# VH-VL binders against b7kms5, part 33

Target 1, 80 residues: b7kms5
Amino acid sequence: DTFETVRNTIRIESEVDESLRQLCHEERITKETWLEAAYLYLCEKPEELAQVIQLAQERLSQRKAIADYKRAKTMQERFL

## First folded at step 2 (VH-VL)

Design a10 (framework fv_miptenalimab)
Fold by ESMFold2-Fast, scan of step 2:
Structure a10 (fold): chain C 80 residues (1-80), chain A 123 residues (1-123), chain B 107 residues (1-107)
Amino acid sequence: as target 1 above (80 residues)
Amino acid sequence: QVTLVESGGGVVQPGRSLRLSCAFSGFSLSTSGVGVGWIRQAPGKGLEWVALIYWDDDKRYNPALKSRFTISRDNSKNTLYLQMNSLRAEDTAVYFCAHIKYYGEGLFPFDYWGQGTTVTVSS
Amino acid sequence: DIQMTQSPSFLSASVGDRVSITCRASQGISSYLAWYQQKPGKAPKLLIYAASTLQSGVPDRFSGSGSGTDFTLTISSLQPEDFATYYCQQLNSYPLTFGQGTKLEIK
């Protein structure tokens, strides 16, 4: 009983979630432990970590753009 | 680079149906921030918006036409459709398809247009 | 629905003239306005969006101004290829609506 844990809520793309869920089922692991292992592994691989950070930055930019497009096409809140 | 080509127009009798097609290239309707729409123009008259569809399948219609017209797409064929039912003489027009994308500042203007296909509703 | 009214409906001018076409919205539309040019037998071409932003490839003799309900399209020095019908369009709310058009013809 040496691990202190925190509860986090994360929102990820449904396609990624489906793929990750299938991987976790096949390998008999949980999303939580996969996330921990992936982060720990990448912290020991600086070049791979840098590539992951770049992909994360690109995905975040895409999400922000899509959210803006969705707001704009509804033509609501135009005077706000 | 963006091209749109309408087809399917012709002469039809009142009360009949007609389906128009718009074959496009130079963009994908799966790209976020993109859409395509239909605009019509009666002989010697101005432009009237018919309908449009966005990348996420959000469809918007001119309320005057929504009950008779349906917009749809086939992304695998890069084709936009307009199904027109219960046609009336007042539907006689050139039907244009046009590309839209986000230009910033909340705007989705019709930035590139096809050459149009003529629909004549007459007995 | 937002009604768009253009003035004048017909305008005669000579090459080299400065010409202005106006467009009035029945409700406030901020700067959610576009201008299109249409030549006989051809599809419309986007000239200006956001009331005053020139579309790429459009000559800088074209300019747009205005906000709210009153808008103006100006051509500073008419060229032969500019004789066409011009339409304004509001992009503020659905349904999207166009002005009735202004036909610019050679004097």
Scores: ipSAE 0.376, ipTM 0.791, lowest interface PAE 2.0, mean pLDDT 91
Fold by OpenDDE, second read of step 3:
Structure a10 (fold): chain C 80 residues (1-80), chain A 123 residues (1-123), chain B 107 residues (1-107)
Amino acid sequence: as target 1 above (80 residues)
Amino acid sequence: QVTLVESGGGVVQPGRSLRLSCAFSGFSLSTSGVGVGWIRQAPGKGLEWVALIYWDDDKRYNPALKSRFTISRDNSKNTLYLQMNSLRAEDTAVYFCAHIKYYGEGLFPFDYWGQGTTVTVSS
Amino acid sequence: DIQMTQSPSFLSASVGDRVSITCRASQGISSYLAWYQQKPGKAPKLLIYAASTLQSGVPDRFSGSGSGTDFTLTISSLQPEDFATYYCQQLNSYPLTFGQGTKLEIK
């Protein structure tokens, strides 16, 4: 079997990224293969998948809120 | 496959209104992280951002156009709209709709574009 | 608003040439910068985002560099299909803004 890969840029929160990197290092895997495996596993676990999706949605909303705040603050500083 | 198709362009007189539509497929605007926006390009000129709407119905506008332009969506039809009021000659442009996906604290680029619809404002 | 200034506005080059286009932001935008390619009568095409990340499907002869206020798009070896207009866009804050464009013409 042959695999075709697609290049992606993934931005991960720094603390989570560090923890994930450590795990991958200890288990001698990569973040990429971890993500693939995790997704495939969750595809067979509908309840767990739903929980992960909900958590992901919450984290996304949090990221957006932080971004909006940072941009608003930058605008205020411009007028000072 | 992501596709976007603009429509509704035409020739109008100054002061009139026009509504553009953007039918899209390959994604849903109800999906978390998705955004769709309008970008216009006057003849022989550069690109100008008009407005953006996110999956959570958050809307962002070019301040210069906010008072006259309104972005909206119909998720059931997978369609984006741009209501343009009090049109001016300087609004003459090709209007593109484009897709973004929001991933983090920064904004992400428009990774998919329609071919655009032409709006001409002239007396 | 953040103003994006590209240079040069016009550039003539030959196939095989190495060319660079610069984009300067009026204020710091970190790495929140994208590059687009547009050919006549067509919609813009995303080339690079996050200042240096190549969009999927884009040839690796395209590269982006820079952070803060100064950015560069580089084409290592121009191909015939690369003659077009290029735009930078800041992704840091609203309103979103583009550079005025750089038209790359065949010499």
Scores: ipSAE 0.103, ipTM 0.797, lowest interface PAE 2.4, mean pLDDT 91

Design a11 (framework fv_miptenalimab)
Fold by OpenDDE, second read of step 3:
Structure a11 (fold): chain C 80 residues (1-80), chain A 123 residues (1-123), chain B 107 residues (1-107)
Amino acid sequence: as target 1 above (80 residues)
Amino acid sequence: QVTLVESGGGVVQPGRSLRLSCAFSGFSLSTSGVGVGWIRQAPGKGLEWVALIYWDDDKRYNPALKSRFTISRDNSKNTLYLQMNSLRAEDTAVYFCAHIDYYGSGLFPFDYWGQGTTVTVSS
Amino acid sequence: DIQMTQSPSFLSASVGDRVSITCRASQGISSYLAWYQQKPGKAPKLLIYAASTLQSGVPDRFSGSGSGTDFTLTISSLQPEDFATYYCQQLNSYPLTFGQGTKLEIK
């Protein structure tokens, strides 16, 4: 069988991306297939999925907080 | 999916006012990090940034246009507006609305655009 | 304000060619640089952001490089659908500014 794929740009925190890239290299897989496999695995693991979702929500909140801080700083610079 | 649709363009005389609208879907301007802005393009010319509004109602303007143009939003309608006053011939352009998502690493590009609405200022 | 200068303004090439467009900022903008493609009568399309990150759905024949003041958009092998006008944009500071554009035409 063949799979139809869609191109996706994923923004990953640099340290996590590097670690994941290293793992994929060692295991001779790709980040894409890793993500697919991880998702499929978690779909069968409701408790683990819930934990991952919570962690993902926390990380998103952190990103938004950083965004707010950077924008505030930009505004300060505008008045200097 | 993200979509943006501009409207309100037309032909107006110099000195008049016009208000453009941008109806969007697939995102909310109340979401932290989201911004929507206007970019215009005169006939046969390049792109010029006009204004930008963020989820927290922070507004940024092209200094050359700030005195005459006002950006605003209605979150209940998922609509962006551009009030243009004292219009001039040089304001003739296609006006695009576009989406950004500020992820915290700096300013981000306009990743989704509408098809634009045409404004013609002539006597 | 930060001025963005693209070169060349016009470029003629053939299908299969490798082409490069450059963008120079009047001052350092780190990696806060985006590239857009625009076809006649259409809205611009985001190709590259953060100087070198490919936008989703964009063919990998497109690539971006550079930091500071000098940036390059490269198309490794031109396809018929790639003939269009390209713009760079600095995302470093307000006011946001674009390059004047590069029109890529069929030779």
Scores: ipSAE 0.016, ipTM 0.727, lowest interface PAE 6.7, mean pLDDT 89
Fold by ESMFold2-Fast, scan of step 2:
Structure a11 (fold): chain C 80 residues (1-80), chain A 123 residues (1-123), chain B 107 residues (1-107)
Amino acid sequence: as target 1 above (80 residues)
Amino acid sequence: QVTLVESGGGVVQPGRSLRLSCAFSGFSLSTSGVGVGWIRQAPGKGLEWVALIYWDDDKRYNPALKSRFTISRDNSKNTLYLQMNSLRAEDTAVYFCAHIDYYGSGLFPFDYWGQGTTVTVSS
Amino acid sequence: DIQMTQSPSFLSASVGDRVSITCRASQGISSYLAWYQQKPGKAPKLLIYAASTLQSGVPDRFSGSGSGTDFTLTISSLQPEDFATYYCQQLNSYPLTFGQGTKLEIK
């Protein structure tokens, strides 16, 4: 076919990966094709795309908070 | 509202084992930055830290007690445990469980405490 | 290990007095210090963290000061309910350590 592909390494939360893996296995599709299809579908649905972006922003904020907590915890082991 | 209730204390003979429990509510030990710990107080004496466990299962122990005491949790039951082995007379104390939260960079005080459970080790 | 030493171990005072309790760390702990109040037969209660920040719900007659190795807890005007044992605790490094306690008694 005419597909030119790129290789990306993407890290996602284990719980999400497990759920997506099961969905892909049951539906006989790959994670790559699911990601491509989901993005293309959302690009045609502005309201739904906006909702997904909001969720992504919330998840990013949560990851930042977790990183801040882990950093603070390790500071209790200060050298001195 | 954070609440913690200790149980499992009692009179036990030297060399025996005892498991203490702490039932908590008002928070989840799966929440980032949260931890719970054990602090003990011998009759008429001051406070001594025993052990603590954070949300990510990071466990810290008083080095003097690490060989005999094990901290664990069951998040499904909102319960903290302290397994105490090879008990000695000097382990006689009130054992408190206490909540830890993130109060800023490097600040994890014991902000809420249970009422304590009494352990008496005597022959 | 960081040793925490309180002074005095016993303090007698009257209602309305201004009292101060000192806590000394054997090495620098910056402002990683908390103060607790314990009444007879009860669990400790967090009063102050970060050496000088008052915990929510604690009366403003309580204040903390200091940094590094020397810290002070001050009660500006003693009330009857303030007669208790006070403990400092360092939050800087493991193992976590407490002072031996200061028992505040009515004169």
Scores: ipSAE 0.033, ipTM 0.713, lowest interface PAE 4.9, mean pLDDT 90

Design a12 (framework fv_miptenalimab)
Fold by ESMFold2-Fast, scan of step 2:
Structure a12 (fold): chain C 80 residues (1-80), chain A 123 residues (1-123), chain B 107 residues (1-107)
Amino acid sequence: as target 1 above (80 residues)
Amino acid sequence: QVTLVESGGGVVQPGRSLRLSCAFSGFSLSTSGVGVGWIRQAPGKGLEWVALIYWDDDKRYNPALKSRFTISRDNSKNTLYLQMNSLRAEDTAVYFCAHISYYGSGLFPFDYWGQGTTVTVSS
Amino acid sequence: DIQMTQSPSFLSASVGDRVSITCRASQGISSYLAWYQQKPGKAPKLLIYAASTLQSGVPDRFSGSGSGTDFTLTISSLQPEDFATYYCQQLNSYPLTFGQGTKLEIK
């Protein structure tokens, strides 16, 4: 009947972090509790959860696209 | 909210040089995956790609123009440049600057364009 | 270099008509194709990218299809504001190349 906490290190976009930090300051909460609350809330709302997952997939695709571009760029240069 | 504004066009004699500027806002060319380029259009003709510069300073040129044109940027001023040397009558065109974004399995096109600046090469 | 050829170069149509223009690449470009609309005296406006993905804010009467070498832009019911010149562009390899353009005029 006790919670065990885990310490995580995550990398997020700097502008997102700045916005989240400001929100937490204004509402007098922590980033940790905001993350927990957001996830738990979305788990109770399947359609909203699906929208968030779609946004997450789009953001991940953007990061992969940058990596793919750098790879393609290197291959093009090597074949010239 | 993304804007690009070209300047520096005008009437110039053949053989002379001219530098175009593109002042942009709403994005940074230091952001990964971002590029900005130049596209030109001769009077009554179609679109021709000139050059493109990416966030990591990778530069790509139309091979027909590479020997005479140089693309550069100043991130502190949010400004893109096109240095045009040894100008010819056939370089007469409206020169547009345009934003390009993320690459990979889906190469992104020019999604935001400036209004263009006119270059006339005439003797 | 990849050559992009549009057909037709000129098209006359009436409001309400369904219109299609085609773009052919001289070699395979997968789905790395964009369509632009340009009105006289204005900069081009992006309509479609990745051959079939509609840019946000573009009316749903515009659609794109195709893959590889043959691509089509379709306007399901022409509106007065659609009379313009349309360009395709390949984004598969350097140099980036555009089609010669299709001028769509009111009949």
Scores: ipSAE 0.000, ipTM 0.628, lowest interface PAE 14.8, mean pLDDT 85

Design a13 (framework fv_miptenalimab)
Fold by ESMFold2-Fast, scan of step 2:
Structure a13 (fold): chain C 80 residues (1-80), chain A 123 residues (1-123), chain B 107 residues (1-107)
Amino acid sequence: as target 1 above (80 residues)
Amino acid sequence: QVTLVESGGGVVQPGRSLRLSCAFSGFSLSTSGVGVGWIRQAPGKGLEWVALIYWDDDKRYNPALKSRFTISRDNSKNTLYLQMNSLRAEDTAVYFCAHIKYEGSGLFPFDYWGQGTTVTVSS
Amino acid sequence: DIQMTQSPSFLSASVGDRVSITCRASQGISSYLAWYQQKPGKAPKLLIYAASTLQSGVPDRFSGSGSGTDFTLTISSLQPEDFATYYCQQLNSYPLTFGQGTKLEIK
């Protein structure tokens, strides 16, 4: 599974997407309905929602750190 | 577990081209932070980094090799490629592919390696 | 480019000996240094990363030290399986560079 980056689609890890697609196929639901159900369920459970938000913040921080690392290395290549 | 297997090596004449492949399993090159690269070793000599490609298609090259070598990947086949053009006798080496990952504040070193594929440039 | 220089290039030792190999960077690389072991005909094996952190599965007789420009790999009590070539690598800057290697031979 080659995943292309496009501006108006969600970019997620391929392993996560593959696992979610398999689950949706086996349970006869769609990714759209799973996402809606998951969000609605978590909104009614503040403690679980907080944990999910924490994981999301960690993943976002990691992506920013990677972007910052690449920028720093590009600058170093140009000036050193 | 993580495995990498190189192929495509052989005997080739100077000035010709060759494409190496690295089939990997146990990880995805679409996973954030993951990269795979090529390291070569001439007979009786040390290790020389060739190129590296990250999950987002960011490519890094040894400046000495960038004009002749191109790194690419096919995520649908879990395969990494190295296209080598205008081959010279000095390119004779064992070519290894290896896994690398960005971890927090730095780059984690090459932790899993293939067995290597031999390229011999001779007449 | 950052040049990595190892010393010595060749080292003869006996089983049970304490052995040290040094690696010097031409510029400061903080602790972004790894050590690899390579046996004849085999791919390199990661021993140490972040200058001093032992990779999982590597025997505790191996240790690394140093920061900045000067680094040392030490084997406290040499075993028969330790006769190999050792390489350092800097991970601070592109291009990634390795030392020339230190061949550890039986005396």
Scores: ipSAE 0.000, ipTM 0.625, lowest interface PAE 15.6, mean pLDDT 84

Design a14 (framework fv_miptenalimab)
Fold by ESMFold2-Fast, scan of step 2:
Structure a14 (fold): chain C 80 residues (1-80), chain A 123 residues (1-123), chain B 107 residues (1-107)
Amino acid sequence: as target 1 above (80 residues)
Amino acid sequence: QVTLVESGGGVVQPGRSLRLSCAFSGFSLSTSGVGVGWIRQAPGKGLEWVALIYWDDDKRYNPALKSRFTISRDNSKNTLYLQMNSLRAEDTAVYFCAHIKYWGSGLFPFDYWGQGTTVTVSS
Amino acid sequence: DIQMTQSPSFLSASVGDRVSITCRASQGISSYLAWYQQKPGKAPKLLIYAASTLQSGVPDRFSGSGSGTDFTLTISSLQPEDFATYYCQQLNSYPLTFGQGTKLEIK
């Protein structure tokens, strides 16, 4: 009967976080309300939603690649 | 829009040194996963990778060139450098700089290239 | 070092032809292969990455296939602007290596 909320913990890239914090401060909104608004807006725009999902998949692959790179770099330095 | 512009080529005698520059825009070499490298092409021949530098200053070299060539960057100028020492006639080539990045479990290919700068090593 | 061998080194064809260029790696490289097109006096242009993924803006007459050690670049209906030199490149391990190139010329 009442509007319910949940608490989430997320980790995002430092540069993205700083940019988002700046935006929220200047516009006098919160990260929580920005996230809700962005998702709701995109759900009404299927083509834009598809593009955002593609970007998210690309960013996830990039994070994995960076982790793999650092491991490979460390291994090369130790076992050359 | 990504652009890369090479400069610093010219005619040089064997045994001399030359420094090439690559001015880039549309991306930052401080972005995680991003790298910029040098690829060369001798007249009438194919492509040969020279060196690569990543956002975290990790440097990779063609083993045949590592002792004579040094890659570096200046992030404040968005510029990449290739210092070439003890030049030989076999180093005569067009030198390209190109953008690359890590993607998935491998390396994304060179997707943006400069037009190249010509280095001629002759007496 | 991984050696990349292209065949043929020279290919003569006519507009409208279907042509294929092959690239063989001396060791397994999974799908970490790219194809580039280079026109005289110009920088190489990326056509295909991950062996079979077409780069944005590249015409759909270009396609790539293969995995492991054997790869193929196909142009389904050759156009005048396609006469160029084509290079494959492995991105699996250092040093990065390219094939010797295939020059596609007018018959």
Scores: ipSAE 0.000, ipTM 0.641, lowest interface PAE 13.6, mean pLDDT 86

Design a15 (framework fv_miptenalimab)
Fold by ESMFold2-Fast, scan of step 2:
Structure a15 (fold): chain C 80 residues (1-80), chain A 123 residues (1-123), chain B 107 residues (1-107)
Amino acid sequence: as target 1 above (80 residues)
Amino acid sequence: QVTLVESGGGVVQPGRSLRLSCAFSGFSLSTSGVGVGWIRQAPGKGLEWVALIYWDDDKRYNPALKSRFTISRDNSKNTLYLQMNSLRAEDTAVYFCAHIKYYGSGYFPFDYWGQGTTVTVSS
Amino acid sequence: DIQMTQSPSFLSASVGDRVSITCRASQGISSYLAWYQQKPGKAPKLLIYAASTLQSGVPDRFSGSGSGTDFTLTISSLQPEDFATYYCQQLNSYPLTFGQGTKLEIK
């Protein structure tokens, strides 16, 4: 009957954020409730959950690679 | 597969300008970890790095050439450019365009090269 | 600038020979060294990066070794197509620099 909530800040890609904002505006829901609903729905669908986790792993790998590339270029510059 | 084709070379008088082009395929210069550069080779001499540009528009120049040469790109045309100003006889060389990508652990070698375009600066 | 010096500048050898070309950096560059092969009238081809890692598609008779300032490119059994000019390049710092080249010719 009561919800105890936590506040957290997350950083997501600009293009994804813009798309999600538009969806929430059109459907008259909030980002918070969309996130809760999406997670709860996926927890009941093991096959779909596995696919989402795979996509998340791919996106995380891409972010790590980009950070690694930037670090590598900076290392070279240190020896100028 | 990666291919690069240079163009725009020719015979030019000292003090003039010339713009070289490099048309590439098999990769996108907007892909993280990718870059493209220019390397030149004077007749009968060795290789000299000119400039390079990375996917994030980070540009690096040979300090000896930075004041006269400018590297740029047009991602929509898959083309790299080298603008060469105030040309001198010592700029006479074959100019190669070469692909760079991250090979891990900080290594960015020139892994694929075009066949080059010849620039002759003659008075 | 890091200066790269190759030795010898000129090398004569026969098919089947084991040949070695050396490259010396004026400062320590760890393993940030690449080797290129250039045939007359052609563009250079990447052979080795990270001092000792063979590029995909390059024959296994080519090998690289070394770290710091002294590096060696070895061809274990020279083939007719290997007669070319070889260049080392440091990847450690800007400006990027190449050795003067080693011309490998038929004996």
Scores: ipSAE 0.122, ipTM 0.731, lowest interface PAE 3.9, mean pLDDT 89
Fold by OpenDDE, second read of step 3:
Structure a15 (fold): chain C 80 residues (1-80), chain A 123 residues (1-123), chain B 107 residues (1-107)
Amino acid sequence: as target 1 above (80 residues)
Amino acid sequence: QVTLVESGGGVVQPGRSLRLSCAFSGFSLSTSGVGVGWIRQAPGKGLEWVALIYWDDDKRYNPALKSRFTISRDNSKNTLYLQMNSLRAEDTAVYFCAHIKYYGSGYFPFDYWGQGTTVTVSS
Amino acid sequence: DIQMTQSPSFLSASVGDRVSITCRASQGISSYLAWYQQKPGKAPKLLIYAASTLQSGVPDRFSGSGSGTDFTLTISSLQPEDFATYYCQQLNSYPLTFGQGTKLEIK
């Protein structure tokens, strides 16, 4: 039984990343295997998956809004 | 796999209009975090960003082109459009469509590109 | 607009060489910087984003460094397929802008 891996860069919010790292350390797993396992678990849990997706969408929208604000602020500072 | 294919390029006279299309597959523009944009390259010159549209229909334009160019999408067809009006000689270029994935940290590089379609504006 | 200036505009090197291309932003852009490779008649290819993150599938001989206004793309050991034009792009502010490009030619 063999598997191939793909290269990914995952950027996680600092507080969440810290908590996740701590959990992985305590359970002697990696963030990568955690994500794989979590996804596979959720694939068999449609209601939970839907909740996670909704939460993820909200977090993404928040990140975009913050980024847009930062860009707008940077532009304003340019004219000062 | 992600693929993008531009079309609609050609030779037009100054002042005329042209609409470019970009048919894409391997992703949906309705997917959160996805964006698609246009980048052009004049003959022998560098890259110039034209416009960008995100999954939430947020549109961004190069200010120099905003008054003449309009970006739009048809999610049912997985197609991106660029309406170009009042074309000028300096609009002569290869026009690329490209995919971005919006990252939470605010990074959104163009990670997949089409091969481009050529637009020539000449009298 | 944020101006991106690359140096040098032209660079000649040999296979096996270590080369560096610099990109300077007219104002601070943090780590919002990407590098692309373009070969004649082809579309650009993403190499690096977030200043130093290697795109999936890109050889690890490519690396990026820098933050703020000064950035560097480094190829540790040039391969024949690496001769091309390279562009930096700032992702910090609209309008998005590219450097003028650096053409890497075989010596």
Scores: ipSAE 0.026, ipTM 0.779, lowest interface PAE 3.1, mean pLDDT 91

Design a16 (framework fv_miptenalimab)
Fold by ESMFold2-Fast, scan of step 2:
Structure a16 (fold): chain C 80 residues (1-80), chain A 123 residues (1-123), chain B 107 residues (1-107)
Amino acid sequence: as target 1 above (80 residues)
Amino acid sequence: QVTLVESGGGVVQPGRSLRLSCAFSGFSLSTSGVGVGWIRQAPGKGLEWVALIYWDDDKRYNPALKSRFTISRDNSKNTLYLQMNSLRAEDTAVYFCAHIKYYGSGEFPFDYWGQGTTVTVSS
Amino acid sequence: DIQMTQSPSFLSASVGDRVSITCRASQGISSYLAWYQQKPGKAPKLLIYAASTLQSGVPDRFSGSGSGTDFTLTISSLQPEDFATYYCQQLNSYPLTFGQGTKLEIK
């Protein structure tokens, strides 16, 4: 190969991972190459890149809200 | 087109060793994600996975066979090998080699197969 | 190890019949399941992967369904060339394991 690579560990939602694995199996590509291709494609499309960043920000915000809700709910249930 | 051709089978006595070969064409085992493995089938029985090797030399074995069998390859010859030691009567089977591909976190199934080579372990 | 159990082990049917065979995994394997067809004296042929995706060149009378632990292979209108042994395989974890096979015989 002619490329220098790095290994990263990424944690994503299980449902998203399952869907992505299925896509990769059907299209005969790897998660690594899909991630590289997606990023490179979006870097050439500023308006689409901005939409993806907005979705990422929304998903991050939702994860924080869910974590906060679960913590609060657990405390309430413990006192009931 | 993709082809795989097994060889090296025959009749051997229990306790002996045997080396199987699989010559392949139409793909390279140096291509990212590509793997090749061995699957065996005893007479009148079902399929049993033996071992596989990937492009990055990651080797996986059936735990029941790992102590006696070794998978290896020679990329310059497009050839896969299975070294079988301490052979037993229950190793009598047709041995197939087959192409597989790794897709990041899962395996694509065995999509191309050779026709197999027969190993008979008998005294 | 994940155990794969097929049902039935033997099935007799006639040309034109709709037949189904099932495969059950001893633990969840998501959709990491393949189906193979094997004719006497021949190597297995891949029919379906990812539980429901038809391999290129396989007739559309073959279909797969299921996820988790329960999977089904269906042949909507059986043809003479379909009499063979069928195997499921899980690709979720090592060791890779196959079902015991279902032999489809002509009535």
Scores: ipSAE 0.000, ipTM 0.622, lowest interface PAE 15.6, mean pLDDT 85

